# Designs tried in a protein design chat: VHH binders against E3 ubiquitin-protein ligase UPL5 (UPL5). Part 25

Target 1, 342 residues: E3 ubiquitin-protein ligase UPL5 (UPL5), of Arabidopsis thaliana (Mouse-ear cress) (q9su29r532to873)
Amino acid sequence: SPEALHGGLFMEFKNEEATGPGVLREWFYLVCQEIFNPKNTLFLRSADDFRRFSPNPASKVDPLHPDFFEFTGRVIALALMHKVQVGVLFDRVFFLQLAGLKISLEDIKDTDRIMYNSCKQILEMDPEFFDSNAGLGLTFVLETEELGKRDTIELCPDGKLKAVNSKNRKQYVDLLIERRFATPILEQVKQFSRGFTDMLSHSVPPRSFFKRLYLEDLDGMLRGGENPISIDDWKAHTEYNGFKETDRQIDWFWKILKKMTEEEQRSILFFWTSNKFVPVEGFRGLSSKLYIYRLYEANDRLPLSHTCFYRLCIPRYPTITLMEQRLRLIAQDHVSSSFGKW
Below, E stands for the ipSAE of ESMFold2; O stands for the ipSAE of OpenDDE; V2 stands for 0.75 times the mean of E and O plus 0.25 times the DockQ between their complexes.

## First folded at step 7 (VHH; framework vhh_etentamig_d1)

Design x1 (from v27 with G56D I102V Y103F; at its last look DockQ between E and O 0.03; V2 from the best seeds 0.00; counts 0 for: pae E 15.9 > 2, placed apart)
Fold by ESMFold2, look of step 7:
Structure x1 (fold): chain B 342 residues (1-342), chain A 122 residues (1-122)
Amino acid sequence: as target 1 above (342 residues)
Amino acid sequence: EVQLLESGGGLVQPGGSLRLSCAASGFTFSRYAMSWVRQAPGKGPEWVSGISGSGDSTYYADSVKGRFTISRDNSKNTLYLQMNSLRAEDTAVYYCAKSPFVFGTTRYFDYRGQGTLVTVSS
């Protein structure tokens, strides 16, 4: 339920030993990981732009889906208010509906390239050729197939009996787009918008807020940096406690990070800060400098972190090989709601 | 540019078998559900089978359940249809189609190649 999901994560937040920006950012990351997890059937990645999410039309099979979408709207509004970049991209079609704008053929280009190309071909085909071929046998229907069973959705009254021709093909394409992309998620968009308004200032309605943006603006506000992480920028925004910048361990640390894959680097960043993504302006866009603290216990211990303070705690490792082994173990682990304390 | 190239059709006796292939290019194959659609002479298109992007979920029309098997090899960008126990009514041109749904195909929009003809007769 919305209460169970929100309450559980909220209780973990309240139960943490420290409260600060790192705790809040981890909360947003964990909540968004659950909301946008395809296994929860609330959102799907777009077929032709795998980076982007849109509501799953089939989510309506769950009677609690309105509550989940309302909760999602609240989470996104809170993320915007706190300027937390949660690493979520919305499909262009979903964005347009939040803005209250009609979906054009050009708007589905990156959402469904096959349908875009097919519809464009239908509209651009020579009228005489199109009509002579009985409109390619098309009628005003949207045919879907589910588990071997075909469903036929009429795009207009008596659509099964209405042939597509050169005079009405624009109407056909318009109705097809609306029925395929807008109508199936109408309730989800409504509930998302209600939750969004609930958390935002009542002086800014959801459609007015989104209408003031291009999609690229929203991407910047929510995505964070998907570009490769700059290790030099990371190093430039890191301070030390218990180490001098000239210590061999510090040199080893940055050399190891430079050798890691992008996925491994993002895992280390997450362990350190609860952020998987760097802001578009780089590490200077984070709310704090990063810190490497010396751990005075055993010289072979795994790293620790205090993500609310952007602190990575490492011992004075005796060899670069040991440091690398320990860091790669952290990069391969799945983190929990705990802040990486071992 | 999305390209789908069907192959493997031919003449076969009733009860025989054929394996169809579809070579895909111009898109990230593993991220998309794929389908087989067939069109018999004088009939409208008929959805035959579908498979998820990962290959974990497969779906079949009632007319082919138990006889046809859809599969994919994401390392080769290739979709397959193993057709066993073929019947005269399976005679059709077979097309592969890219689908954003488990079975979200339309009658015409997603055909890319010329298809491959399967003829079942003595």
Scores: ipSAE 0.000, ipTM 0.140, lowest interface PAE 15.9, mean pLDDT 75
Fold by OpenDDE, look of step 7:
Structure x1 (fold): chain B 342 residues (1-342), chain A 122 residues (1-122)
Amino acid sequence: as target 1 above (342 residues)
Amino acid sequence: EVQLLESGGGLVQPGGSLRLSCAASGFTFSRYAMSWVRQAPGKGPEWVSGISGSGDSTYYADSVKGRFTISRDNSKNTLYLQMNSLRAEDTAVYYCAKSPFVFGTTRYFDYRGQGTLVTVSS
């Protein structure tokens, strides 16, 4: 229940002993990955930016549809409240809908370039030119094709009988955009908003929250900075226990990280902290410094992490090659990423 | 009866220029917007340019912008297309049309001429 969620969250993974903030962060990330997985058809990737998601209009066919979006709203709200960056970006149209803002022609520029260009031409065309050509034969209807079936949707009452002209073409475009981009996800937005609101104080409408933000602000909250991870910043915010900063293993560690892809680096960070992403302000934005501890076990063991404390335990590897091998193994292990111990 | 008759097409080298003309009859020419459309071999029709009835407003496809100029002489019931800096990809039959084809030629095509062939080749 929403009330229960306000009392705090305690998360446990099945067959794992790890508990605490690290586990919670991991849970948020994993749940969001699943929710926004295109395979689950709840959300679609934006055509212009594959990182951004919009509700799938077709998701309405699922009887559990309302519950899923309400749940998603709750999860996202909680993630924000706990300052967990889940790495999900919202489509501009979706964001605007959440904010209760009208979708403008410019807002769909990247979403549907063809429609954008068409609408722009309609609006910018010489009025005499437009009217002399009977408004290009346009009426207040939207033609849709779904699963091979063509349908005509009236944009207003008796839209089929209402010709577009230079005087009403703005209205036509507005209605067209609304019907094409806003209306299809209206229910999902409502459900999401409901769930989201449940996590907020009763005094703050969800629309108000989003209306106060730019999309970029929300991006920063959900995914953090868009810049590549700074290894130097990472290093600057890391302390060592059982190692000296001058130890060869520490040098090797950072050298290896520098050679890694961004995805690998993020995997290491996730293993280490249960954070996949870094705040906009960098590592200083994290709740704690990071720690590398010496693991006093066999020198060929895999690293261990205590994600609740941002602690990475590393054996005193005898060679850089071995260290690299072990670290890359961790980075590649997407399935068993829950190595965090409390 | 509406009649549109294109002329001026021919063979030209890349970088060359051509001027197309369209003689219109059967309607009050100055009251209607006019367009040029083209169809290349094996390709669908493409809107090229449009001009208002008065000639005060002109429009161009991105592919020809800066190279082509549409104009009209309402006293002569004639539409023109000045084509400069011609490219191989400009090779097509060019048609004069009574309506602008900004959203697709199939939907808004009203009247067009028989076309004139423009071939750009070295």
Scores: ipSAE 0.009, ipTM 0.369, lowest interface PAE 8.7, mean pLDDT 85
ESMFold2 (binder alone), look of step 7: mean pLDDT 84; pTM 0.862

Design x2 (from v27 with G56D F101W; at its last look DockQ between E and O 0.08; V2 from the best seeds 0.00; counts 0 for: pae E 17.1 > 2, placed apart)
Fold by OpenDDE, look of step 7:
Structure x2 (fold): chain B 342 residues (1-342), chain A 122 residues (1-122)
Amino acid sequence: as target 1 above (342 residues)
Amino acid sequence: EVQLLESGGGLVQPGGSLRLSCAASGFTFSRYAMSWVRQAPGKGPEWVSGISGSGDSTYYADSVKGRFTISRDNSKNTLYLQMNSLRAEDTAVYYCAKSPWIYGTTRYFDYRGQGTLVTVSS
């Protein structure tokens, strides 16, 4: 129940013994990855930024559709409350809808460049030219083709009979944008908002929450900083137990990380902390310092982690090559799996 | 299951040409608009080009207009991107993307490939 969710959350993975904050963070990330997986068709990715998502209008065909979006709203709200960066970004249009704001032509520039350009041309065309050409034959309708069905949607009463001209073309564009981008996801937005609100105090409407934010603010909350991970910052916020900072293994570790791709680095961080992303303020924004512990086992063993404590345990590897191999294995595995597999 | 597999990437000199291909499966290819998107190192993703399901309509970003040509062979379920007059700034991973809508031209996609790297360097 929503009320129960206001309390402490306890997460446990099947066949895993790990519990606590680390597990919770991982859960948020994995659940969000699944929710926003294109295979599930709940959300669509933007071609301009594949990290940004918008509700799929076609998702309505699923009878569980309302539940999914309500659930998503709850999950996102909880993630924000727990300051977990889940790495999912919202499309501008979706964000605006959540905030209850009107979508402008400029807001769809990166969403639908074709429509944007078309609308812009309509608006910027010489009025006399536009009118002399019968408004390019436009009427107050939107033509859509969904699931193989062509439909004509009137943008206003008797829109089919209402010609676009230089005087009403602004209204036409406004209605077109609303019908194309706002109306199709209206229900999903409502459902999401409902779920989201369930996690907030009754005194704060979800619209109010989003109205207080810029999209960039929300981005920062959901994904953290957009800058590449700073290895120096990472190192500066790491302490060692069983190793000296001057040990060759520590030197190797950071050298290896530095050579890794951003995705690999994030995988290591996730393995280490159950955080995929770093806060906007950097590593200082994390709940604690990070720790590297010496693992007093076989020197060829894989690293292990205690994510609840931000503890990474590393054997005293005899060579940098072996360390790199092991770390890359971890990075590869955690691209698609939970940390508990090792 | 929808699958998109890009190929044709590689190293090319400035002014050179390259042709990318995307093999599609798991859906009726001819009914969906397709797009190419790219991501340069250290930069966000950028829409490059789109083509209607029938192939009769093509769209281009200003940055590639006149240099790139998008096409498709529906009989082979393959999307193409002919890249001419390549520039250093064209260096990126190029992705094939599927529109979620039949005959739609939206800049949203429901599926994207793994990408192919294009490097333009002297």
Scores: ipSAE 0.000, ipTM 0.245, lowest interface PAE 10.4, mean pLDDT 84
Fold by ESMFold2, look of step 7:
Structure x2 (fold): chain B 342 residues (1-342), chain A 122 residues (1-122)
Amino acid sequence: as target 1 above (342 residues)
Amino acid sequence: EVQLLESGGGLVQPGGSLRLSCAASGFTFSRYAMSWVRQAPGKGPEWVSGISGSGDSTYYADSVKGRFTISRDNSKNTLYLQMNSLRAEDTAVYYCAKSPWIYGTTRYFDYRGQGTLVTVSS
């Protein structure tokens, strides 16, 4: 039960303190893996960075969720005090809320890349084109879906009646970001902060602690460095359509990936899946296998991807040199999501 | 169903020209504003140019003004992009897009084609 889990974790923590630091590190790691386990519905893994977690807005369906978030705050504070790396990272938006900082459009880039790109284009679109198309038909609303039920949230009074135009689109985007990313987790952030404060001195409020840090500072405290991508693990979790494992194009593909830098490999992963990073348990932690599909139209075409299905589409390249050139072209730092349609 | 088919891409040297076409079907083409959107490797989608349903109004991103010309032929259900004075930075997959009329969506464009590759290299 929720109450038993809370009390049991405290009991086990105290017992492990008596047995030594290596056992303590393993204890914190296992406890945090259970807390952040998606099946427990307390935290969600970030869609655009599988290493990072944020509170689940839907956790409020469980009446005991405030106790769980308070407990989590206590566990994290204790881990930081004992300098134990617990193997999880926080989403940037969650970190900023803990620090009491405002969330900008640039801050959601790794939280929701699709919304980031869409909002950025709304703000940068030619004003006259935007206005002549009725602001793309946008009004001051946020459409959400929760438990299969669609809901419309007005971003301001009578938001359904207020059209977005070139003069107010900045306000629209600001309200959209706040209502989408900050407001839904306010209670969870509050309870986490309360538990965090209880474990530190009463003179060290959570906002003061987190406000002194950059996100990468906290990353170093909680997880350490980035894990290298295992190409062998990647290959083992990839299936093919229109190719066989024994085809020379498949052999070329993996050889090219092995020669790429870590940055280039992350860009390919991002192009393929919309995520730069692999779960801590490796590719077996993904929701499905990855796929390489054959494109039949032109043997020199750039790769395409359908990231919702972890699908990379490549033609039957005639040479390894051409394949490498095309893959390195898509591996540049600012790869965008492309959805393949069939 | 709505279908958008881009064509006319290819390899071209800097300073060269290409003319892109987009064949549209499955909707009343003249009713909708249309846009060209491009995706360079490693970048998000970038709006390039737009044109009203009638063709009376045209719009361009600052990066392409004076070099690119958008047009449409409503009798052929076809959108065009004339690209002149091409630069290496114009290398991308180019998509045509139907502007959405869906209140409350965060998507501002509907592109469903495979796109057409433009490569500008010496």
Scores: ipSAE 0.000, ipTM 0.177, lowest interface PAE 17.1, mean pLDDT 76
ESMFold2 (binder alone), look of step 7: mean pLDDT 82; pTM 0.840

## First folded at step 8 (VHH)

Design y1 (from w3 with T100E; framework vhh_etentamig_d1; at its last look DockQ between E and O 0.02; V2 from the best seeds 0.00; counts 0 for: pae E 5.6 > 2, placed apart)
Fold by ESMFold2, look of step 8:
Structure y1 (fold): chain B 342 residues (1-342), chain A 123 residues (1-123)
Amino acid sequence: as target 1 above (342 residues)
Amino acid sequence: EVQLLESGGGLVQPGGSLRLSCAASGFTFSDYAMSWVRQAPGKGPEWVSGIYPSGGDTYYADSVKGRFTISRDNSKNTLYLQMNSLRAEDTAVYYCAREEVYDESGYLTFDYRGQGTLVTVSS
């Protein structure tokens, strides 16, 4: 419960010598890991950036959900006040709701790319072609399906009767975005904001605070750094083909990774998966497990990867020294690069 | 000696379903990723689907995604392919194949396959 988590924080600080910033920082990080744990269903990850979170509309089924969101608001406000970087990010839509700002089409680009692209095409289609094709048959409705029943939600009064055309398609897109992204989480945002306000000096309204920020500013305040990498978690989420888990090459591989710096480990992860960051819940938050494949007949060749399958391909290196040299070479290339590819 | 024996092919009408099986022997089945590969008459081989040793993750060619389901039973050393919503273009000999390694050009190789089982989709 929010009360249990809040009480635990106070009991821990009061009953122990917990005066260092490292202890406080670790405590807030662990509390946030529990709050944003996917099993709690309070928050959803954004489709295009699995590190970013927004409230789960379905969290309303838990009668304690107002308390949980209010508590989360208090935790985030405290983290900001103490300059503790908790390692989570909010999606742009949630940020805009906290700021009391309207959500534009460009704001959903990273939250739902499919809807972004569809709405962009609707707005950019030639007006004459769009109108002559009856606005693609669109009316001012949002269709949903729950439990085998197809529900329609009118975006405005009598929306089922209102055809979309080139003159009103902007209104259609604006209402569609509001009903899809803002309306379903209004109560959660309200409770979060209430808890956030409780912790601010001089009761600054959350809208005033968030309106003065760009999302990138909030990212810096909350993220601060990369999530730590657990080699044991990495190993537990890795499978093999062409190698057995008991092969000496597999033992060597993990030993080498354990002694690499965190930056070198992130370079290997990026080479393997094209992901620069481990999700806050660890490797279980990635879209699939990782795989090590044998690379045939190339006993000293550099590793290869097929990042869309999370596959690292290595030869059966004859010595741990050669494997280490080759792995450090690909890691050093990434850490030494001054040019970003983005 | 590695042996892969496919079964379950036959004649089916468009929109129908078939389940293919592949009995594996002569190796530790649970240590290997497995695939289905097909070859239509007059065409080259086409990769269809793959499954990792644990059976936890599966992957599919775009042409069959959503219609075919690969699975394995490591206790029975058996690979399966459930094929639904079959189309005429699915007509092919289907092979069970063991994934081996990536070759020097960076392509995944298969070191063993069975004799195949014919799937014919026609009315």
Scores: ipSAE 0.072, ipTM 0.614, lowest interface PAE 5.6, mean pLDDT 78
Fold by OpenDDE, look of step 8:
Structure y1 (fold): chain B 342 residues (1-342), chain A 123 residues (1-123)
Amino acid sequence: as target 1 above (342 residues)
Amino acid sequence: EVQLLESGGGLVQPGGSLRLSCAASGFTFSDYAMSWVRQAPGKGPEWVSGIYPSGGDTYYADSVKGRFTISRDNSKNTLYLQMNSLRAEDTAVYYCAREEVYDESGYLTFDYRGQGTLVTVSS
């Protein structure tokens, strides 16, 4: 129940012995990966930015559709409450809808260039010219073509009979944008908002929460920093047990990490901490320092992690080559879980 | 001057065995971990095995694990690689190396490496 969720979450994975905050972080990430997986068709990648997600209008065909979006709202709210960066970016239109803000013409500039240009021309055309040309023959309707079927949607009562002119063209464009971009996901937004609100301790409307944010703020909260991971910052927030900072293995470790791709680095971080992303503040924004422990087992073993404690256990590898091989092996196991290229 | 001289390479049939040796001079051999690396024709260098100074800890690439054995005799300043159950894919020039380092371009290299000895596994 929503009330029970306010008391905190304890997560346990099937067939795993690990429990605690690390497991919870991993859960949020994995659940979000599934929710926002394009294969599940709940959300679509944004046309203007493939990294961002918007509700799929077609998802209504699923009878469990309302439950999914409500659930998503709850998960996102909980992730925010627990300060877990799940790596999700929302579409601007979706964000605006959550905030209860009107979608402007500029907001769709990159989403639908054709519509943007058309609307801009309508608005910028000389009024006398526009009216002399009977408003270009436009009426308050939206013409849609889906799957080869043409449909005409009235933007207002008797819109088919209402001509567009220089005086009402602004209203026409506003209604057009609303009908094209806002209306199709209205139910999903409501459901999401309901789930989101359920997780808030106070009867604060979801709109109030989102209205206080810029999209970039939300991005930072959900995804973390936009900048590449700083190895120096990472190193500065790491302590060692069983190793000295001057040990060759430690030097090798950071050199290897520095040579890795961002995706590989994130994979290592995830393996280490169950965080895929770093807060906007950097590593200082994490709940604790990171720790590298010496693993006193066979020196050719794979590293181990205790994510609840941000502990990475590494054998005293004899060569940088072996260390790199082992670290890359770890990174490969987690590389497949990304929402896209950042 | 640091010198590493490999020997023992040759032609061997699949399933056969070969023992490589590396004679070290010009440094305190017992103070350094040593490694074997190999380079096959048309491929990049591959780390094969390593051994710590005391000889107690040995490490192997997955590709040779269970088949190759690295050892050392510090009294003789000599590194060994016993290669059993040899395969065609083991064909390479084998090098004795002292320490792994990155070059100016960021590529893995060795501070000192021998001239190598050729191992050919062919029927």
Scores: ipSAE 0.022, ipTM 0.514, lowest interface PAE 4.4, mean pLDDT 87
ESMFold2 (binder alone), look of step 8: mean pLDDT 80; pTM 0.796

Design y2 (from w3 with T100Q; framework vhh_etentamig_d1; at its last look DockQ between E and O 0.01; V2 from the best seeds 0.00; counts 0 for: pae E 7.3 > 2, placed apart)
Fold by ESMFold2, look of step 8:
Structure y2 (fold): chain B 342 residues (1-342), chain A 123 residues (1-123)
Amino acid sequence: as target 1 above (342 residues)
Amino acid sequence: EVQLLESGGGLVQPGGSLRLSCAASGFTFSDYAMSWVRQAPGKGPEWVSGIYPSGGDTYYADSVKGRFTISRDNSKNTLYLQMNSLRAEDTAVYYCAREQVYDESGYLTFDYRGQGTLVTVSS
């Protein structure tokens, strides 16, 4: 395939071989759940945005951690290539480091709100008051705690002897942010970038790829939109076998789906396709259209799905009430069923 | 009465091409997904390719990907299979089949097929 000359954000990946869209999609989802599970100590959730992940600086104690981050980079690149929603969001700081961009004070606002507020106050304090108050007693140091060990880090040579004042407080904040948020994960970012690059056709640096994006663009690619799913768009991208679009069962199906909560709708989408999220461009961004197939001979049976082909199989239910009951059983993630997980 | 009539088979040399046709009647052709299935001498049936009712999506067995192209013309009630780069292993009777739906056990069923058209690939 060519470079992304027509505005596409995905690039040609070498040695790609698909094994089946539904099975591959489930594999990505399960692998990413394991990689980003905080108990595996590779990634941490951001303190002030629990949805987002960044590399765990403490992961470096595992001698295999470079391999794990390189593997993660490969997995994310492959997920982007196959337009698979893996359900993760990256912290802004991590994203900016992948893009090779400087991290500013405004960039840490959702990563560490306490540090953000403290630094903002330091920079915005009246300069005469700040200087007359001995720079609040600050020197060019950062106190850290890593692996249960407390450390003091000088931000520059002889930093513990260098007082902060109104003339150098910007430098202080810049160094503090760099040492607190960027430096501790540099190796993990490097290894992730290597794995990500290995999957690109022309060895395009990850900085080039990520620089073309806003964080919100990447969010859409990896997790999908958080806006309500458009049922009209869903219907427009669905075809039928064993039903006509005008059949009463098809009308009932879409009415029921419109009544469901957003979480129930996403559960039905996952059951149907192994995707819980829709691309930002809508259902046209999926690899194929969706299909509703008739399931013969059992007019009251639970739906089936063949996620490799985006096929949902339903009987010709005799009533809307029965159809709704069966669809809601499929939609309940917290309720065990004979046809759900396991 | 549902009827599927295949045509276009014959004898071809390896590397050659053929185009199969299937004329459908007795049902609303555009409402059904359609498949080609083949059966080689002394072997069981093998699914070859499928196409959805609108003709928008197509699927192929690994053994024919890149060589065969399925298509349909819903205005003429006709299913096609363009076969290029034919090999001796492609020798079979080719059947046009109407995909029905999944049975209770979750298997895709074909409720009607034609009489078939023989494709022989030999030197």
Scores: ipSAE 0.013, ipTM 0.546, lowest interface PAE 7.3, mean pLDDT 79
Fold by OpenDDE, look of step 8:
Order: sequence, then structure tokens, then C-alpha cells
Structure y2 (fold): chain B 342 residues (1-342), chain A 123 residues (1-123)
Amino acid sequence: as target 1 above (342 residues)
Amino acid sequence: EVQLLESGGGLVQPGGSLRLSCAASGFTFSDYAMSWVRQAPGKGPEWVSGIYPSGGDTYYADSVKGRFTISRDNSKNTLYLQMNSLRAEDTAVYYCAREQVYDESGYLTFDYRGQGTLVTVSS
């Protein structure tokens, strides 16, 4: 129940012995990976930015559709409450809807350039010219073509009979944008908001929460910093047990990490901490320092991690090549889980 | 002075076998992990295999795994590479190397490496 969720979450993976904060972080990430997986068709990648997601208008065909979006709202709210960066970016229109803000013409500039240009021309055209040309023959309707079927949607009562002119063209454009971009996902937004609100105190409406944020703020909260991971910052926030900072293995470790791709680095971080992303503040924004422990087992073993404690256990590898091989093996197991490239 | 001297290279037919040796001097051989690396014509250097100081633990590149065997005799200060089921793509100069490091450009290198021995696999 929503009330029970306010008391905190205890997560346990089936067939795993690990429990605690690390498991919870991993759960949030994995659940979000599934929710926002394009294959599940609940959300679509934004046309203007493939990294961002918007509700799929077509998802209404699923009888469980309302439950999914409500659930998503709850998960996102909980992730925010627990300060877990799940790596999700919302579409601008979706964000604006959550905030209860009007979608402007400028907001769709990159989403639908054709519509943007058309609307801009309508608005910027000389009024006398526009009216002398019968408002270009426009009426308060939206014409849609889906799957080869043409449909006409009235933007207002008797919109088919209402001509666009220089006096009402602003209203026309506003209604057009609303109908094209806002209306199709209205139910999903409501459902999401309901789920989101369930996790908040009754005193704070979800709209109020989002209204107080810029999109970039939300991005930072959900995905963390936009900058590449700083190895220096990472190193500065790491302590060692069983190793000295001057040990060859430690030097190798950071050199290898520096040579890795950003995705590989994130995979290592995830393996280490169950965080895929770093907070906006950097590594200082994490709940604790990171730790590298010496693993006193066979020197060819794979590293181990205790994510609840941000502990990475590494054998005293005899060569840099072996270390790199083992670290890359770890990275490969987690590389497949990304929402997109920054 | 640290010295590594490779031997045993030559011409071999595909599917054939060859055993390389590396004589080490000028340092305590038993204290160091050792590696074989190779460089094919027109290609960069490739790590092939490594062995721990005690000789009990070995590791291989995927390209040679199951075909090559690295070993060492610390009493003789000698490193070995048994190469079986040789392929044309195994043609390269093979080097014995001691400690692995990254250079300033981020490329794998070694503090000491021998002059190499040529292995040619051809029908």
C-alpha cells in the first residue's frame, strides 16, 4: 500500500543473499529500465532527443495501462525521495504537463519542425494579408493521418465552422498545440501524477513539485550530472583497505578506469555501488565514500563488491593486463542496461 | 643488467606446434610475473599469455586460449610458451616481457622486453 511505502522499502532479490540500501538502489534502476524500455511501449523516446521519454498515447489499448503509469509515478517519486539517480530523462512536453504548464510554440520547435514553422508563419503573417486571404482557409480543426486514415478533430465546439483570422489565430495555434501534444497523453499524466502524489505528503500537490523545478533540475535529480564522470573526483572520494594508495595495483586500477569508455566506467560504478550515475554534486553527493578492499584469495579471481557499503574487493593482481581483463569482464555484464547516450 | 633472450621461433605448418623459450638474467626471476607478447606484421603488439611468479597460475588471451601453454622453470630462470594448433594468424614476432605498464599515450608496454623470436605459420 502507498502508506506502507512511506515507511521505507526493504528489497530482496530472488535467489540472492544481498539485502539493504544497495539492493534498493539496484531495484530502482532495474525497474526503471523495464518501465522505460521502448519494447514495452509504455513510453516512447522523444523525437527531438532520443534520451528523453514521453508516455505512449497508444498504450491505452492495454487494460492495465492506468496501473502502469500510476506505478511509474510511485517508483519515480520513491527514487527521488531516496535520492537515487535512475538515469531517466523526461520529455519537455511531458514535464510541462506534469507541472500543469501550458505548452508553448517554442516548446515544440524541435519536436515538430513542420508544425512549428507553419504555426509561426500563421502568427507572424501580416494581419491584413492574412485576413484578405481568408485566413488561409483554416478553421479550428486538427487534421490527423494515422495508419492511412485521415481524421478531423475539432479544436473547439463547432470548430469546423469557425474560421481562423488575425484576431483569433493565437488561440487557434494554442489549441492546435494542446490538442496535438498535450491531449494525447493527458490520461497518462493524470495516472502518473496520482501515483506520484501517493508518495508525497498530502500537503504537496504533484503539480506544485514540478512547477518549482526547471526541466534541468529534474534531469539532475533523476540522472545526475551531465558531465562525464571525473576520475579524479572518483579517486578523491575513494579509500583503501589492504592496499596503499601508492601500490601498483591501485595505480593500475585508476589508469584502467581512465582508459575505459564512459559506459564502461558507469558499469564499474554500478557493480561497485549499485549507482549507475553520479549526483550533480559529483561523488561527494553519494551517501558515503567509496572503498577498495584487498581480496586475500587467489590473485586471479574476479573482483567482488558489497554495494551496501560501497566496497569493491580486488585481488592483488600480478599484472596490469590481468586487472584490465577482469575489470572489463565486470563492465561487460552491465553495459547493456542504458537508457541512451549522453 | 636485465636481459631477456627469446629462442625457438621458426617456420611451421598450420596445425603444427612450436615451443618458445626465454632465458632471463640480471634480476630475481622467481619474484616477477612474466608475459609473452607478439606483434604481427602491420599490426600492433598483442598480449598473449602471462604466468605468476610461483608458476601455478596462468592466463591467456582469448585468441590463444586452449592452444598455447605458458610455463616457467624458476631454477633455470627460463620462461616457456608451448604453441599448439598453430594458425596463419599466429605469425608474429614473439617477445618475452617482464613488468607491464601503460605508456604516456595509454598503450600497453613493458619495463623490459627481449629482442623477440619470429614465428611463421605457413603452408
Scores: ipSAE 0.024, ipTM 0.430, lowest interface PAE 5.7, mean pLDDT 87
ESMFold2 (binder alone), look of step 8: mean pLDDT 79; pTM 0.789

